VH-VL binders against c7peq0. Designs and how they scored, part 9

Target 1, 252 residues: c7peq0
Amino acid sequence: MHNKIYNSFIDRKAKGIKSFAVLIDPDKVNPADIADLAAKCTAAKVDYIFLGGSLVITNHLDECVQQFKTLCDIPVVLFPGSPSQVSRYADALLYLSVISGRNPELLIGQHVLSAPAVKKSGLEVISTGYVLIDGGAPTTVSYISNTTPIPSDKDDIAMCTAMAGEMLGMKVVFMDAGSGARKPITESMISRVASQVSAPIIVGGGIRDAEKAYLNCKAGADIIVVGNAIEKETSLIKEMADAVHAAAPVLK

## First folded at step 20 (VH-VL)

Design p3
Fold by ESMFold2, last read:
Structure p3 (fold): chain C 252 residues (1-252), chain A 120 residues (1-120), chain B 112 residues (1-112)
Amino acid sequence: as target 1 above (252 residues)
Amino acid sequence: EVQLVQSGAEVKKPGASVKVSCKASGYTFTSYYIHWVRQAPGQGLEWIGYINPEGGRTTYARKFQGRVTMTADTSTSTVYMELSSLRSEDTAVYYCARGRYDSSGYFDYWGQGTLVTVSS
Amino acid sequence: DVQVTQSPSSLSASVGDRVTITCRSSQSLLHSSGKTYLSWYLHKPGKAPQLLIYEVSNRFSGVPDRFSGSGSGTDFTLTISSLQPEDFATYYCQQYTHFPWTFGQGTKVEIK
């Protein structure tokens, strides 16, 4: 089977089913705590584990992937800090281009260099348009990426950026306020983007409570990604997963 | 010459723990995984888990979660595997084996094995 | 977990004989990268197991060229072209395409 993870994104979107993903940085997580984290994600029916982040620091991807694979059955999707960050044991790779910025290296330059290694990995590759939104404070991604995020009140710029990405062949749109954002992406901006693209929409950054996760889903997000708040308090996993799953509409 | 030398045979009662050592030599200890594999009487080989001696990170097979602990001492180039709450089914020869970081999943050099006998 | 089954469970042979051991997996071992991850080991009682073959057909360093591996998909073979006195042992195949990694039950090669 091919495209198993991408097909799950589009199938769930077509059914109006919202997904919750927990983002884990393999360089920050304490290895001794992974068993408890996997158990909590399983009990909460978390839909995806995203591994990775914006920092290019010591990385033990294979080990982290294999740990989750021995502890639970939740799909593991790589969210790489660079396009060459791969593991043959993961289920898929978000191959992301920072389409919100004008840095040619983050748009396509790094991808040209990394493509042979990505192909060699054998991973399912999901083309992802990464749209960085100003989160009200400098973030790790804004320091490292040398890109200007889209202002938080410029809904039309975010919408046009996502539309262009989809037209150019991106399969997924990832709207991100950045790790450590003071404020999350507005529901207005999410709704404006969702009205104009058919691609699955991932939303992350600055989501600190279950109500915001729910409201983002109602605004049109398909997949909610939370990292920082869960790093601080793993008991939030169940609350947020329940809120995301409760946002599903009754269609028939 | 790569060598993995294991501690001697052990006899244990059900409910006890056993700790087996594996001393590595002839290569850079922190550049390879050490895996543990066992063979019960009349049976084939079963993978238990591994440790990365660089930083002490471990991965254990689902069957052994909660009963096995692996540690590494980089100063003596020695890995330890401790198996707790022993049952008669844990009677086996336990092997340590070396695995590559960049081509993981096969085991190029093995220890001589340590027989652990659990009798009720 | 992916099951790996060997045949025969044992065989008797003489020095100089050609010996063939079969390994069959419950699922294809062809990885989406185009590679197949199947290894073979030799084991004598009281001794450390020895790696013979990795990635189906690659001989490990120091392994005599009388040992060869072949196969694809679900069916794999270890061949010993001319059996030597030191080759009387138990042989194991192991798949490492799918995690967790799993071993065959073994094939014992005995003196006839």
Scores: ipSAE 0.521, ipTM 0.813, lowest interface PAE 2.8, mean pLDDT 89
Fold by ESMFold2, last read:
Structure p3 (fold): chain C 252 residues (1-252), chain A 120 residues (1-120), chain B 112 residues (1-112)
Amino acid sequence: as target 1 above (252 residues)
Amino acid sequence: EVQLVQSGAEVKKPGASVKVSCKASGYTFTSYYIHWVRQAPGQGLEWIGYINPEGGRTTYARKFQGRVTMTADTSTSTVYMELSSLRSEDTAVYYCARGRYDSSGYFDYWGQGTLVTVSS
Amino acid sequence: DVQVTQSPSSLSASVGDRVTITCRSSQSLLHSSGKTYLSWYLHKPGKAPQLLIYEVSNRFSGVPDRFSGSGSGTDFTLTISSLQPEDFATYYCQQYTHFPWTFGQGTKVEIK
């Protein structure tokens, strides 16, 4: 655990530089399309590839990691549907606790059972407070997690949840409306959380255009993750990456 | 017991394609990767890529992206590797090799090799 | 890609000799899990290559005790304690700590 990926999160946050992550679901991606996807991510200067999804019913995760590693040099970070989903050749693992919920299995239960395998994997493990926000309709993650999302207009609940996670030792806060969300997380909620949390903030779910990605960055998100919109139209990768990177202040 | 049997030698002209077969026996075909590795004359071994026969998912070394295609036929327990746009430096013996899912990265059983010669 | 270089490129030896072959990687092969992933293969012309050693020092099933592997970090050796007639071959090391997997250029062991 040399913390290379986590250090990149905090170093870029300290400099005000915003990062774009492309989320790829191994269960949904057509293997034949991965080479083109990797090329588009490279050309757009995507900062991270997140591999994983909210519903993982089949898993060729290690194969996807290896494909991206042969096709590009972008760091590959696991965003698993469960804590036990690991790969030797990935760069890091977002070790998620669903702190927004009251499901003990997703808070710590699965982690207790999977921790020996995660340690044996040798991955950089990034403790991540996962905060599920209501995206306007039930999502795969809200159903599978058996977790009631924080209401989209309850900014202070989201803020307090993130603060508590940070104070309990979470190194990263991941605010997510969920894959397939009808509405993304509001800029108001992002701003409220960002005002009280120093940890890097990842925001995802329901982001469908470059303007929203830009506005989320201006509201205080450090890392924008997009999966669903890019699955539908890979040409959006460049547009979204440009918008995210343009939100950063210019360094002298 | 575990056996990988490859197709015979091929002679091709520059710009052509070659398709080499590897028939597996003595184990559950869909439970292991099949890798391809080549050895040019006077050179060492070079990893080309692999296929997972279960779903046909492939991973190719960066050097071979766009020129190599691997397929699997589970009904005959056979993997095929096709290399296109052949050049003289593609002259080599091509091996298939079995890789474990649970201990990835080394190759426990190999085929006998298939010589591919690319010349005018 | 992580490069792996063998030394010597060839050697001549007699039956009964002790033979050592070295393998040096351009980057440490110690994985953050604490394991090191390096294998050795034997190859004779016209024959399928054979796995000898995996994870630096573990003999593959059926490999004679005269073959042993050792090393750490960037430096590794294959030792044949008493060379037999069937051991005249080319030997390859291969790293699999880092992806993509890469092979050494080979060491040919010839009869003197």
Scores: ipSAE 0.531, ipTM 0.809, lowest interface PAE 2.7, mean pLDDT 89
Fold by ESMFold2, look of step 20:
Structure p3 (fold): chain C 252 residues (1-252), chain A 120 residues (1-120), chain B 112 residues (1-112)
Amino acid sequence: as target 1 above (252 residues)
Amino acid sequence: EVQLVQSGAEVKKPGASVKVSCKASGYTFTSYYIHWVRQAPGQGLEWIGYINPEGGRTTYARKFQGRVTMTADTSTSTVYMELSSLRSEDTAVYYCARGRYDSSGYFDYWGQGTLVTVSS
Amino acid sequence: DVQVTQSPSSLSASVGDRVTITCRSSQSLLHSSGKTYLSWYLHKPGKAPQLLIYEVSNRFSGVPDRFSGSGSGTDFTLTISSLQPEDFATYYCQQYTHFPWTFGQGTKVEIK
């Protein structure tokens, strides 16, 4: 099956069905807790597991992917801190270019170095325009990327950045306030981007409750990704998944 | 030379637990996975799971979740596999096998096997 | 789970015979990287199994060149070009393209 994960993004967007993704950092999660986490994600009907972070991962990525694969049937999508962080057992890779920044290493440089390994991994590669939005404080991704985030009140800059990314061939737009963000991306900005971009839109960073997840979906986000709030309290998984799924229109 | 030496045969009653050891030698213990594979009488081979001796991280096949526990003792280069709530269907020869980090999925060196019999 | 099935279940042969064993997978073992992950093992009762072949056709260190593997997609063979007395054993194929990894049920090669 070619492009199975990307096609699921497109098919669900076309039907107005919103998706919930749980972001897990293999270097932060306690391995003993993964079985319970997988069970909670399954019970809540989480649509995707995103694995990755902004730090270097050694052997833990393969092990974490294999653990989730033995514990549940939820697709595992890599969200790597660098393009070289791959596992042949995952379902897909978000191949991120930080198009919001002017750092050539994160625009294309790391990709040149990693491309042979990514090709050899056999992963479904999903070209992703990563748009970093100011979340009210320096974030790990802002620091590691050495880029200035788009200001949270500059809707048209975010829109034009996403449009340019799509026109340059990015298949997915990922709007992220970053891990540890004090405030999530505004619904106004999401709506502005969604009005001009046909690619699936992933939104993350600073989402702490089900109401915000719901409102982001109503503003035009296709996939909501949450990591930090769930890391602090896994009981939120069902509440947030229910809210995201409830944002979908009733199908005919 | 790479060697994996397992503990001796066990006879257990249903509901009991068994703990099989696998002592590794001839290589850097923490640089390879140790897998467990079993073979019931007249049946093929069945993968149970693995342990990464570096840090003791484990992955278990779905069928064995909740019944199997693997541990590693780096000071003795020994891996243990414990299977609980034994049933007659668990009667099998249990093998430990070495797997590479960089090419996971095939098993280059195996232990001699440990017969576990679950009866009456 | 991807199933692999061996044929025949057993066979009788004489020293010096050419023997072929087949392994058929329920799904293609061609990984999207272009690699195919299929291995073969030799096993005698009371002894440790021995790896013979990995990645379809690569002989493991110390394996005699009378053992060869071939195939693609769903169909694979192990060939022993001239049986030796030590080759009477049970042979297993194993796929590791798809997780979890799975084994064939075995083929017993017996003396005629």
Scores: ipSAE 0.511, ipTM 0.806, lowest interface PAE 2.8, mean pLDDT 89

